# Designs tried in a protein design chat: miniprotein binders against Mucin-6 (MUC6). Part 16

Target 1, 185 residues: Mucin-6 (MUC6), of Homo sapiens (Human) (q6w4x9r395to579)
Amino acid sequence: GHCSLEGGSFVTTFDARPYRFHGTCTYILLQSPQLPEDGALMAVYDKSGVSHSETSLVAVVYLSRQDKIVISQDEVVTNNGEAKWLPYKTRNITVFRQTSTHLQMATSFGLELVVQLRPIFQAYVTVGPQFRGQTRGLCGNFNGDTTDDFTTSMGIAEGTASLFVDSWRAGNCPAALERETDPCS
Key: E = the ipSAE of ESMFold2; O = the ipSAE of OpenDDE; V2 = 0.75 times the mean of E and O plus 0.25 times the DockQ between their complexes.

## First folded at step 14 (miniprotein)

Design N6 (from M5 with A45V F49W F78I; at its last look DockQ between E and O 0.02; V2 from the best seeds 0.00; counts 0 for: pae O 9.4 > 1.5, pTM E .602 < .8, placed apart)
Fold by ESMFold2, look of step 14:
Structure N6 (fold): chain B 185 residues (1-185), chain A 82 residues (1-82)
Amino acid sequence: as target 1 above (185 residues)
Amino acid sequence: RSPALLRLILKAFKLERKAEKLEELAKKLGDPELAERAEELKERVYELWWRALRKGDPELLEEIEELLEEIKELLEEIRKLE
């Protein structure tokens, strides 16, 4: 499965449901029992300097009881502190620079993250088939059904991206704004 | 300039890493009092880091700077013993 975080705040879920939102917060992007050590992937959104009140992805964070990795446009911070040099490697995770514009986090547990650093910070999440029906967060539940991809942290399927996104805030932040890309999305 | 929320998260995360390094150095010296102080600082920074990740409050920067100074002071004590 593939989930993408593109442009300012465009998201496409593992089940290919597109949506857009505007919020300044850290959000749960992906949680799954398939991630070791209570692993979670989080997305940090903040105001962009280009659009008026619009927001954009500024970092992706992978956290587990063993691993703490922050990937942003200008910095990678790991268990070893600020990474001046890549690759960064643990037993299960390798973060490396694929090109002058892309980083990759490869794992042994079926999660792959590709981050485009320039011209715009974007992220592409790929999970293996063991994750089917086993994910939650902004990337959806990966069950083949787009109608319930807006399932909140309380387990309620919502019809709007804003309610869904607000439920996945990792902390106390202002409510998200959304822009519809499809009235039925 | 980096966004305010991202700056807060990165600063707290770097502080956590400094606290972890401090604890490693204190344990390497075999000084149980220094190791306990370093571990206490690490726990306080860990809690602060989670608050920073969940909260965009700029006032956490002041608390981060206070903890950074405590870490620097303990690191200086460790360097005197090396």
Scores: ipSAE 0.203, ipTM 0.551, lowest interface PAE 3.8, mean pLDDT 78
Fold by OpenDDE base, look of step 14:
Structure N6 (fold): chain B 185 residues (1-185), chain A 82 residues (1-82)
Amino acid sequence: as target 1 above (185 residues)
Amino acid sequence: RSPALLRLILKAFKLERKAEKLEELAKKLGDPELAERAEELKERVYELWWRALRKGDPELLEEIEELLEEIKELLEEIRKLE
């Protein structure tokens, strides 16, 4: 499955459903029993301009019982708050620079993350086939059906992106705003 | 961006990583030619991937697909040597 966070506010789910939202919070992108140590991938959004529609991805976070790996737009990589030099390796995770503009997080458990640093901070998530039907979060449920991708954290299918996205907030923050997707995205 | 482009880009990354592993294997096996080929393909994939992300040029997609095929072929060759 392939999930993307692009253009500051665009998401494409593992099932290839595109949608757009504007929010300034941390959201759960991916949670699955296939992730060890209660692992989860999260996205941090913040204001990028003066209007409510000017929001962008500013960091990606992998959180588990053992690690809190943060990849930020300023190219700083931290684990548990400590800055790390690249390549950085844990027991089952490696973060390294692929190019001058791209970082990669590789894992031994079927999760891959590519982060584009410039000109726009963007993220690309890949999960292995073992994750089929076992994912939840903004990246959807990876079951081949786009119609149920907006399943909330409580297991309710929503018709709008805003309610869906809000259900996956990792903390207290303002409600997300829904926008129509760009068909050219 | 089209879902097809995204899938292709992500596939390219996977194959690049495989090519890297193959390069390492080729070196261990004493096959410098395969190692060099793997490295070249890996570099080309990344270059085209980046260009594709910027421009969304269908011609670049075709080039990426060609490189992906070459990487697959190398993978098959190395698997036969194992």
Scores: ipSAE 0.011, ipTM 0.215, lowest interface PAE 9.4, mean pLDDT 84
ESMFold2 (binder alone), look of step 14: mean pLDDT 72; pTM 0.613

## First folded at step 15 (miniprotein)

Design Q1 (from J5 with E3A A4L K20R K36R K43R K50R K54R; at its last look DockQ between E and O 0.60; V2 from the best seeds 0.00; counts 0 for: pae E 2.6 > 1.5, pTM E .751 < .8)
Fold by OpenDDE base, look of step 16:
Formats: C-alpha cells, structure tokens, sequence
Structure Q1 (fold): chain B 185 residues (1-185), chain A 81 residues (1-81)
C-alpha cells in the first residue's frame, strides 16, 4: 500500500482515495498492530502563509516506545540527537539520504518512508501486504475499499474528510477545513 | 522553519540533553544530580508532546526556562568532572 502526502495539503490513502484538507496540527498518519512497540507515524502541518488555506506538511514523526524520529525539511532528530551524519541506524530503522532532495526511512517491519525535502516537503508511505486491513489514520485502512477510508479514530465512517481528519488529531488544534481535491496542484 | 516545528524539535533536543546529563551524573556517581536530570527529562518529554498537540502560548517560555535549567545543571556537572 502506498500513501502520499503531496502539494502541502493533499493526501492519497493506501486505497488510492484522494482528498484535501487544511489543518495546522499533528495528525496520526499511520497506526497498526504491525508496527512494533506501539509505533505510530505522524504528520505535522502548519501555516505556510497568512490565509487559512495556506497550510503545508512541515514534518513527519515516527514514535514508538523505543524510537523517536523527527524528519523535517531542515533536519533529522533522533533518540541519539541530531542526525547530521547519515545514515542513522537503530535496531529496526535506518534513515539515509536517498538523493540530494530525498530522505528515506527503511524498516525491518514492512514500513518504508520517503520524504522529499525540496522544493516541496512531501512524504510517501509504503507498507507491506501484512498491513492490509490493519491500518488506521489519515492513510486509511488499506482494505481495498475507498468508501470506508474516512473511518474516524472511534471507528465511525465519515462522509467528509474534515471530521475524519479531525478525529486523528494528536491534540487540541483548530478544526481542519475540507477542500475539493485538485489533481493538478 | 515554522514556529511549531521549532518548538517540537527544541523540546525533543531538550530530552536528549537531559538524557546526556543523567548519563554524566551516573558516571560521577551522584544520585542527586541524576534525579535532577531525570526530572528535567520528564519535563522535556511533556513539552514535546504539548508541542505535538499544538502547544499553548506559554510553551515557548517553558521550553526556554527548561533549557536554562539544563544549562545550569550541565555547568554543575562540568565543575565536578
């Protein structure tokens, strides 16, 4: 399954459902029992301009009981401090520079993350087949059905992205704004 | 970088600093210093999560205060090395 966070405010789920939102919070991108040590992938969004519609992805955070990794446009921070020297390797995770503009987080448990640093900060999440039907968060549930991708943290299927996205907020943040997806963006 | 991200990263780095302080304190065999470092680490942890949850206006000030406390403890440890 492939989930993408592109264009600052566009998301395509593992089931290939595209949607758009504007939020300035940290959201659960991916949770799964297949992630060790209660692992979760989070997406950090913030304002990129003065209007409410000017929001963008600014960081991706992987958190577990053993690992804490923050990937941003300017730096990577890990449990061992700033990872100015790549590759960074833990027991199950390796972070390395894929290209001049791309970082990759590779894992031994079927999660892959590619982050485009420039010109636009974007993220691409890949999970193995063992994750089918066992994912939750903004990337959806990876069950091959796009109609139920907007399942909230409480297990309720929503018809709109705004309530869906808001349910996956990491904390108390302003409500997300739903906008029509524009594939040309 | 956005202000929120800066806060997240700063708080995260504070945890790392506090962890290092705890390690240094343990090497010195000073349980009091280790306990102080642990407290700072726990505070940094809470600030980090507050940042992730879109922190409040006081968050920056608290981070800065914690940083100063960490620096002070580091200086104390350095004097004992």
Amino acid sequence: as target 1 above (185 residues)
Amino acid sequence: SPALLRLILKAFKLERKAERLEELAKKLGDPELAERAEELKERAYELFWRALRRGDPELLEEIEELLEEIKELLEEIRKLE
Scores: ipSAE 0.208, ipTM 0.616, lowest interface PAE 2.4, mean pLDDT 89
Fold by ESMFold2, look of step 15:
Structure Q1 (fold): chain B 185 residues (1-185), chain A 81 residues (1-81)
Amino acid sequence: as target 1 above (185 residues)
Amino acid sequence: SPALLRLILKAFKLERKAERLEELAKKLGDPELAERAEELKERAYELFWRALRRGDPELLEEIEELLEEIKELLEEIRKLE
């Protein structure tokens, strides 16, 4: 399964459902029992455009009881501090520079994250087939049915992206906006 | 950098610095300094989660106060090396 977070604040779920939102917050991107130690992948969005309502992806965060990894355009910070010396390796996770513009987080538990640092910060999440039907968050539930990909943190299928996205906020941040930016932004 | 990301990164970096200080204090055999470093690490961890969950730029003052306390502890540890 593939989930992407791309420029213009576009998201495509594991079941290929596209949507767009604008919000300043940390959101739960992916949770699953397949991730060890209560692992979760999170996405950080912040203001970015000409309009004050426009936001974009600024960081991806992986957290579990054992791991803390923050990947942003200019910095990677891990359990060992600022990771100026890639690759970073644990028993289950390797973060390395895939190319001059891309970083990759590879894991032994079926999660792969590729982050494009330039020209625009984007993220691509890949999960193995063992995750099917066992994911939650902005990347959807990976059950093959796009009609319920907007399932909230309370288990309710919503018809709008904004209600769905707001349910996956990690805290009490402002409500998200579901609007397309124009090409002049 | 964006204000939310700045707070998250600052708090995480402070947590890592405090953990390093705790390790140094334990290696030097000073449990009082190690306990102080552990307390600073716990405060940095709380600030990290608050930054993730609240997106509140008002956390900057608390983060900068914690940075100053970490610098003071580092100076004390350096006197013992």
Scores: ipSAE 0.565, ipTM 0.801, lowest interface PAE 1.4, mean pLDDT 83
ESMFold2 (binder alone), look of step 15: mean pLDDT 80; pTM 0.741
OpenDDE base, look of step 15: ipSAE 0.012; ipTM 0.256
ESMFold2, look of step 16: ipSAE 0.351; ipTM 0.689
ESMFold2 (binder alone), look of step 16: mean pLDDT 80; pTM 0.746

Design Q2 (from Q1 with I63L I70L; at its last look DockQ between E and O 0.01; V2 from the best seeds 0.00; counts 0 for: pae O 3.6 > 1.5, pTM E .735 < .8, placed apart)
Fold by ESMFold2, look of step 15:
Structure Q2 (fold): chain B 185 residues (1-185), chain A 81 residues (1-81)
Amino acid sequence: as target 1 above (185 residues)
Amino acid sequence: SPALLRLILKAFKLERKAERLEELAKKLGDPELAERAEELKERAYELFWRALRRGDPELLEELEELLEELKELLEEIRKLE
């Protein structure tokens, strides 16, 4: 399965459902029992333009009981601190420069992340078939059906992207909620 | 760079610095400095989670206070090196 975070705030789920949202917050991108040590992939969005409603991806974060990895346009920070040299390698995770503009996080547990650093920050998530039907978050549930990809953190299928995305905030992001209710967006 | 990302990165980097100081204090055999480093590490971890959740506006001030405490701890540890 493939999930993409492109442009400002465009997302395409593992079941190929596209949507766009506007928000300034950290969101749960992918949770699954297939990720070791209670792992989760998170996406950080922040204001990106002159309009109050324009937001874009600024970082991707992988967190588990053993690993903390923050990938952003200008730097990568890991359990060893700021990664001055790539590749960064653990038993299960390798982060390396795939090309002059792309970084890759490869894992032994079926998760692959490719990050485009330039000209704009974008992310591409690939999961193996063992993840089918076992994912939650902004990338959807990977069950082959786009009609329930907007399943909230409470397990309720929503009809709108906005309600779905808001349910996957990692916290109470008050500034992001205010911006999402902007009448001009 | 974006304000939220800056807070997240600053908190995480301070957590990693505190852990290194804790390890160094333990290696040098000073449990009091190691305990102080652990306390600062736990504070950095809390600030990291608050940054992820877009905590309150006081977060920047708390991170600066933490940085100053880590600098003081480093100075004390260097007296043992």
Scores: ipSAE 0.376, ipTM 0.734, lowest interface PAE 2.4, mean pLDDT 82
Fold by OpenDDE base, look of step 15:
Structure Q2 (fold): chain B 185 residues (1-185), chain A 81 residues (1-81)
Amino acid sequence: as target 1 above (185 residues)
Amino acid sequence: SPALLRLILKAFKLERKAERLEELAKKLGDPELAERAEELKERAYELFWRALRRGDPELLEELEELLEELKELLEEIRKLE
């Protein structure tokens, strides 16, 4: 399954459902029992301009009981708040520079993350087949059904992205705004 | 390498495309097209992981072939829309 965070406010779920939102919070992208140590992948969005519609991804965070790996738009990689030099390796996670503009987080448990640093901070999440039907968060549930991708943290299927996205906030933040996207994109 | 990354991302996008085409085919009620999309999706997925592990000289060609097949599938789906 492939989930992408592109263009600052666009998300395409594992089931290939595209949607757009504007929010300035940390959101759970991926939560799954397949992630060890209660791991979760999160996305940090912030204002990129004056308008509420000017939001962008500014960091990606992998959080587990053992690690808090932050990849920020400033090319700073930290684990548990400590800056790390690349390549950085933990027990089952490796963060390294793929290119001058791309970082990669590779794992031994079926999660891969590619982060584009420039010109736009974007993220591409890949999970193995073992994650099918066992994911939740902004990346959806990876069950091959796009109609239920907007399932909230409480297990309620929403028709719009706003409530769905808000349900996956990792903090107390303002409500997200939804924008229409081309379903054929 | 930048070249390898391009292949990775290409495979990534192709897999997503295949997934979308599968959904479209299902919505259209065409199981044959859906099955084809599924097969292409799986192939894209395999190519993606192959790229992530290491590139090889045949990877690009296979991705290009996959792209062409996806284009053909898209055209067929478009005819039914």
Scores: ipSAE 0.028, ipTM 0.437, lowest interface PAE 3.6, mean pLDDT 89
ESMFold2 (binder alone), look of step 15: mean pLDDT 82; pTM 0.787

Design Q3 (from Q1 with R53Y I63L I70L I77L; at its last look DockQ between E and O 0.03; V2 from the best seeds 0.00; counts 0 for: pae O 6.3 > 1.5, placed apart)
Fold by ESMFold2, look of step 15:
Structure Q3 (fold): chain B 185 residues (1-185), chain A 81 residues (1-81)
Amino acid sequence: as target 1 above (185 residues)
Amino acid sequence: SPALLRLILKAFKLERKAERLEELAKKLGDPELAERAEELKERAYELFWRALYRGDPELLEELEELLEELKELLEELRKLE
């Protein structure tokens, strides 16, 4: 399964359902029992232009009871500290520079993350078949049915992306006025 | 730069600095400084979590206070090296 987070706050789920949203928060991108130690991928979005409704991905965070990895355009911070560009390696995770513009996080548990750092910060999430039907978050539930990909954190299928996205906020973020008032989203 | 990302990175970097100071205090055999370092590390972890979730209006001030306490701890540890 493939999930993408691309410029203009566009997301395509594991079941290929596209949507767009505007918000300035940290969101849960992927949770699954297949991720060890209560692992989760999170996406951080912030304002990217002069309009309050223009937001973009600024970082991807992998967090578990054992691992803390923040990947952003200009820095990577891990359990070993600030800005280490040599391959970062644990027993289960390797983060390395794939090219001058791309980083890759490879894992032993079926998660792969590729991050384009330039010209635009974008992320591409790939999960193995063992994740099928066992994911939650902005990347959807990976069950082969796009009609319920907008399932909220409370388990309710929504018809709009904005309610779905808001339910996946990681905590108490201020309400994003732009998301609720942008008719072109 | 994005304000939310800056706070997240600052909090995480402070947590890593606190951990290094805790390790140094343990190597130098000073249990009081090691306890202080551990308390600062736990505070930094909580600030990282709060930065990640956003919506805490005191976060910037708490990060600045934590930075100053870490600087003081480092100065005390340097006297023992």
Scores: ipSAE 0.449, ipTM 0.757, lowest interface PAE 2.0, mean pLDDT 81
Fold by OpenDDE base, look of step 15:
Structure Q3 (fold): chain B 185 residues (1-185), chain A 81 residues (1-81)
Amino acid sequence: as target 1 above (185 residues)
Amino acid sequence: SPALLRLILKAFKLERKAERLEELAKKLGDPELAERAEELKERAYELFWRALYRGDPELLEELEELLEELKELLEELRKLE
């Protein structure tokens, strides 16, 4: 399954459902029992302009009992708050520069993350087939059904993205604003 | 660190509880309680981020203080209901 965070405020779920939102919080992007040590992938959004509609992805965070890896738009990679040189390797995670503009976080447990640093900070999440039907968060539930991708953290299926996104927030922020999805995203 | 992860989650939960408390206080017409809840929410939010990005050993103590404050505010809220 492939989930993408593009264009500052566009998300495409593992089931290929596209949607757009504007929020300035940290959100649970991917949570799954298939991630070891209670692992979760999180996306940090912030204001990128004056308008509330000007929001963008500014960091991706992988959080587990063992690691707290932050990849930020300024190309700083940290684990547990400590800056790390690339390539950086933990027990089952490796972060390295893939290209001049891309970083990659590779894992031994079926999660891959590619982060595009420039010109727009974007993220691409790939999970293995073992994750089918066992994911939750902004990337959806990876069950092949796009109609239930907006399932909240409480297990309620929403018809719109705003309440869905808000349910996965991991911080204090205003309610997410839903916008029309750009078909080119 | 498992301890740090627990702290992050607790801070987050605290923030959410404070947020709800603020809303309820406003509905019940107690602006003072709402303000205190807002302050607690802000502090919890800050704690959450500090825990998320830094491994500060002092965070646990701060969390304990905030939890005590939450208990106090909840008791006050119950008196209004």
Scores: ipSAE 0.015, ipTM 0.354, lowest interface PAE 6.3, mean pLDDT 88
ESMFold2 (binder alone), look of step 15: mean pLDDT 83; pTM 0.800

Design Q4 (from Q1 with D56N E58T I77W; at its last look DockQ between E and O 0.12; V2 from the best seeds 0.00; counts 0 for: pae O 3.1 > 1.5, pTM E .696 < .8, placed apart)
Fold by ESMFold2, look of step 15:
Structure Q4 (fold): chain B 185 residues (1-185), chain A 81 residues (1-81)
Amino acid sequence: as target 1 above (185 residues)
Amino acid sequence: SPALLRLILKAFKLERKAERLEELAKKLGDPELAERAEELKERAYELFWRALRRGNPTLLEEIEELLEEIKELLEEWRKLE
């Protein structure tokens, strides 16, 4: 399965359901029992300083009991320190430059992350078939049906992206209604 | 840089310094120092999670205070090595 975070605000789930949101927070992209050591993939969004978009993806974070990896446009920081020179490698995870503008995190447990660093920060998440029906978060549940991809953290299927996205905030960030909205969004 | 990302990265780097303090305490072989280092490491870990989940008005101050404390302990404990 493929999930993408493109532009400042667009998401496409593992089941190819597109949506858009604007928010300033850390959100859970992907949780699954298939990720070792309680692993989770998270996305950090913050206000853009330019354009009609209100917020943009600024980092992707992988966290487990064993690994802490923050990938941003300007740096990669890990539990072993700042990874100023790539590739960075552990037993199960390798982070390397795929091209001059793309960076890849490859893993032995079926998760792959590709980030575009330039011209804008975008992310592409790929999971193997063992994840089918066993994911939750902004990337959806990967069960082959888009009708319940907006399942909240409480397990409620919503018809709107905003309620779904707000449920996946990692903490007590302001709700989307309390943020500046772009009338052209 | 975005303010939320800066907060998260600073908290992460704080946790890394706490790990260095713990490593130094273990090399010194002093159980009292190791216990103190573990307490500071747990505090740094909690601050990292709070930064990741949200920002708030006091979080930066808490990170800076703990960072200064760890720096002082690193300086003092290196004299024991």
Scores: ipSAE 0.279, ipTM 0.625, lowest interface PAE 3.0, mean pLDDT 80
Fold by OpenDDE base, look of step 15:
Structure Q4 (fold): chain B 185 residues (1-185), chain A 81 residues (1-81)
Amino acid sequence: as target 1 above (185 residues)
Amino acid sequence: SPALLRLILKAFKLERKAERLEELAKKLGDPELAERAEELKERAYELFWRALRRGNPTLLEEIEELLEEIKELLEEWRKLE
């Protein structure tokens, strides 16, 4: 399955359902029992302009009991708050430069992440077949049915992206449907 | 960005110190301290994410203030071990 975060506010799920949202929070992209040590992939969005519609991806975070790997738009890679030089390798994760504009996070457990740094910070998530039907988050449930991709964290299928996306907030942020996000939140 | 890195590092420092405080609370069997530690962890967590989102001008100050608070609490309670 392939999930993409492109153009600042566009997401395509593992089941190839495209949608758009505007938010300035951290969202869970992928949770799965197939990820070791309670692993989760998250996306950090922020304002890229003055309007509510001007939002962009600014970082991707892989969080587990052992690691907190951050890949930021500034090409900074950290693990547990420490800056890491590339290539960087943990027990089961390797982060390396794929091209002049792309970083890759490879894992031993069937998760691959490619991050495009320029001109737009974008992310591409790939999971192995073992993840079928066992994923949750903004990338959907990877079950081959696009109609239920907007399943909230509480297991409720939504018809629109807004409530779906808001349900996957990882931090204490205002709802995307509400007024402009307060940077002090 | 060096500034972003600094914020991230400081945020992690907060989390680690709060975790130590929580551990101490558990050792001492002090539920009030444990609750306080959890609150501090949550605050540190939020500051971390704000840092990732490039935060606001006061973020660094907030981090430093919280760090000092945690340090003081740790020092105070360690004497009770």
Scores: ipSAE 0.052, ipTM 0.478, lowest interface PAE 3.1, mean pLDDT 86
ESMFold2 (binder alone), look of step 15: mean pLDDT 84; pTM 0.803

Design Q6 (at its last look DockQ between E and O 0.20; V2 from the best seeds 0.00; counts 0 for: pae O 8.1 > 1.5, pTM E .572 < .8, placed apart)
Fold by ESMFold2, look of step 15:
Structure Q6 (fold): chain B 185 residues (1-185), chain A 80 residues (1-80)
Amino acid sequence: as target 1 above (185 residues)
Amino acid sequence: SPALLRLILKAFKLERKAERLGDPELKERAYELFWRALRGNPELLEEAEELIEIAKKLGDPELAKEAEELLEIAKRLEEG
């Protein structure tokens, strides 16, 4: 399954459902029992451009009970320190420079993350087939059906991206409903 | 301005610095601040003030400066 975060504010789910949103917050991209140690992949969005309503992706964060990895355009920080020492390697995670503009996080548990650092910060999430029907978050539920990809953190299928996205906020931040939010990308 | 990202990164860097200096209490306090910053908690001003206290206990002027920058970031997030 493939999920992409592109163009600052566009998302395409594991089931290929596109949408766009704006919000200043950290969001859950992916949770799954397939991720070890209660792992989660998160996305950080912040204001961009000249409009107060425009936001874009600024970082991707992987967290579990054992691992903390923050990837942003200018810095990578891990449990072992700052990015000067890539590749970063644990028993089940390797983060390395794929090219001069791309980083890759490869894992033994079926998650792969590729991050384009320049010219635009973009992220590409790939999960193996064991994740089918077992994902939650902004990347959707990976069940082959786009009609319920906007399933909230409470398990309710929504018809709009804004209600879906707001349910996946990691904390207390302004709701996206105050802005003109397109349910489609 | 990526104010939320700056807060997250500085809290994490402060946690790593406390670990390098061998202070497990300060490391745990900084880690909790990282987690609260990631969640966008409205109590960020109190957490930034706690980081300033941690930096002063470590006796590191650069760490204290980093903690004060976190306070300014937290103030900005509350104004937005």
Scores: ipSAE 0.383, ipTM 0.683, lowest interface PAE 2.4, mean pLDDT 79
Fold by OpenDDE base, look of step 15:
Structure Q6 (fold): chain B 185 residues (1-185), chain A 80 residues (1-80)
Amino acid sequence: as target 1 above (185 residues)
Amino acid sequence: SPALLRLILKAFKLERKAERLGDPELKERAYELFWRALRGNPELLEEAEELIEIAKKLGDPELAKEAEELLEIAKRLEEG
């Protein structure tokens, strides 16, 4: 399964459902029992301009009981708040520079993350087949059915992205604004 | 919210510190704050207040400072 965060506000789920939103919060991208140590992948969005519609991804965070890995738009990689030099390796996670503009986080448990640093901060999430039907968050449920991708944190299937996205936000932040998706983005 | 991220990170730090100190109560409260923040902010302020109380009892000035910072962030989040 491949999930992408592109263009500042465009998301494509593991089941290949595209949608767009504008929000300035931290969102859960991926939760799964297949992630060890209560692991979760999160995305941080912030304002990139003066208008409400000017929002962008500013960081990706992997959190577990053992690690707190942050990849920011400033090309700073930290674990547990400490800046790390690349390549950086933990017990089951490796962060390294893939290209001049791309970082990669590789894991031993079937999660891969590629982060494009420039010109736009973007993220690409890949999970193994063992994750099928066992994922939750903005990346969807990875069950091959696009019609139920907008399942909220409470297990309710929504017809629109706004309520779905808001259900996965962390913290008391403004409601997300939904926009029509351009599949070519 | 950047503020929420800061809170999550600090809570995580406190949990790890509590683990090193061998204080299960502080560890549990920090853990709860961490996950409550992650799941959508139910009772963040209450959890942060409890952390401060526990931190003060332990007599670690660094820990107390961290807990106070958490409380401040939590207050801001609740007001927004």
Scores: ipSAE 0.016, ipTM 0.272, lowest interface PAE 8.1, mean pLDDT 86
ESMFold2 (binder alone), look of step 15: mean pLDDT 74; pTM 0.662

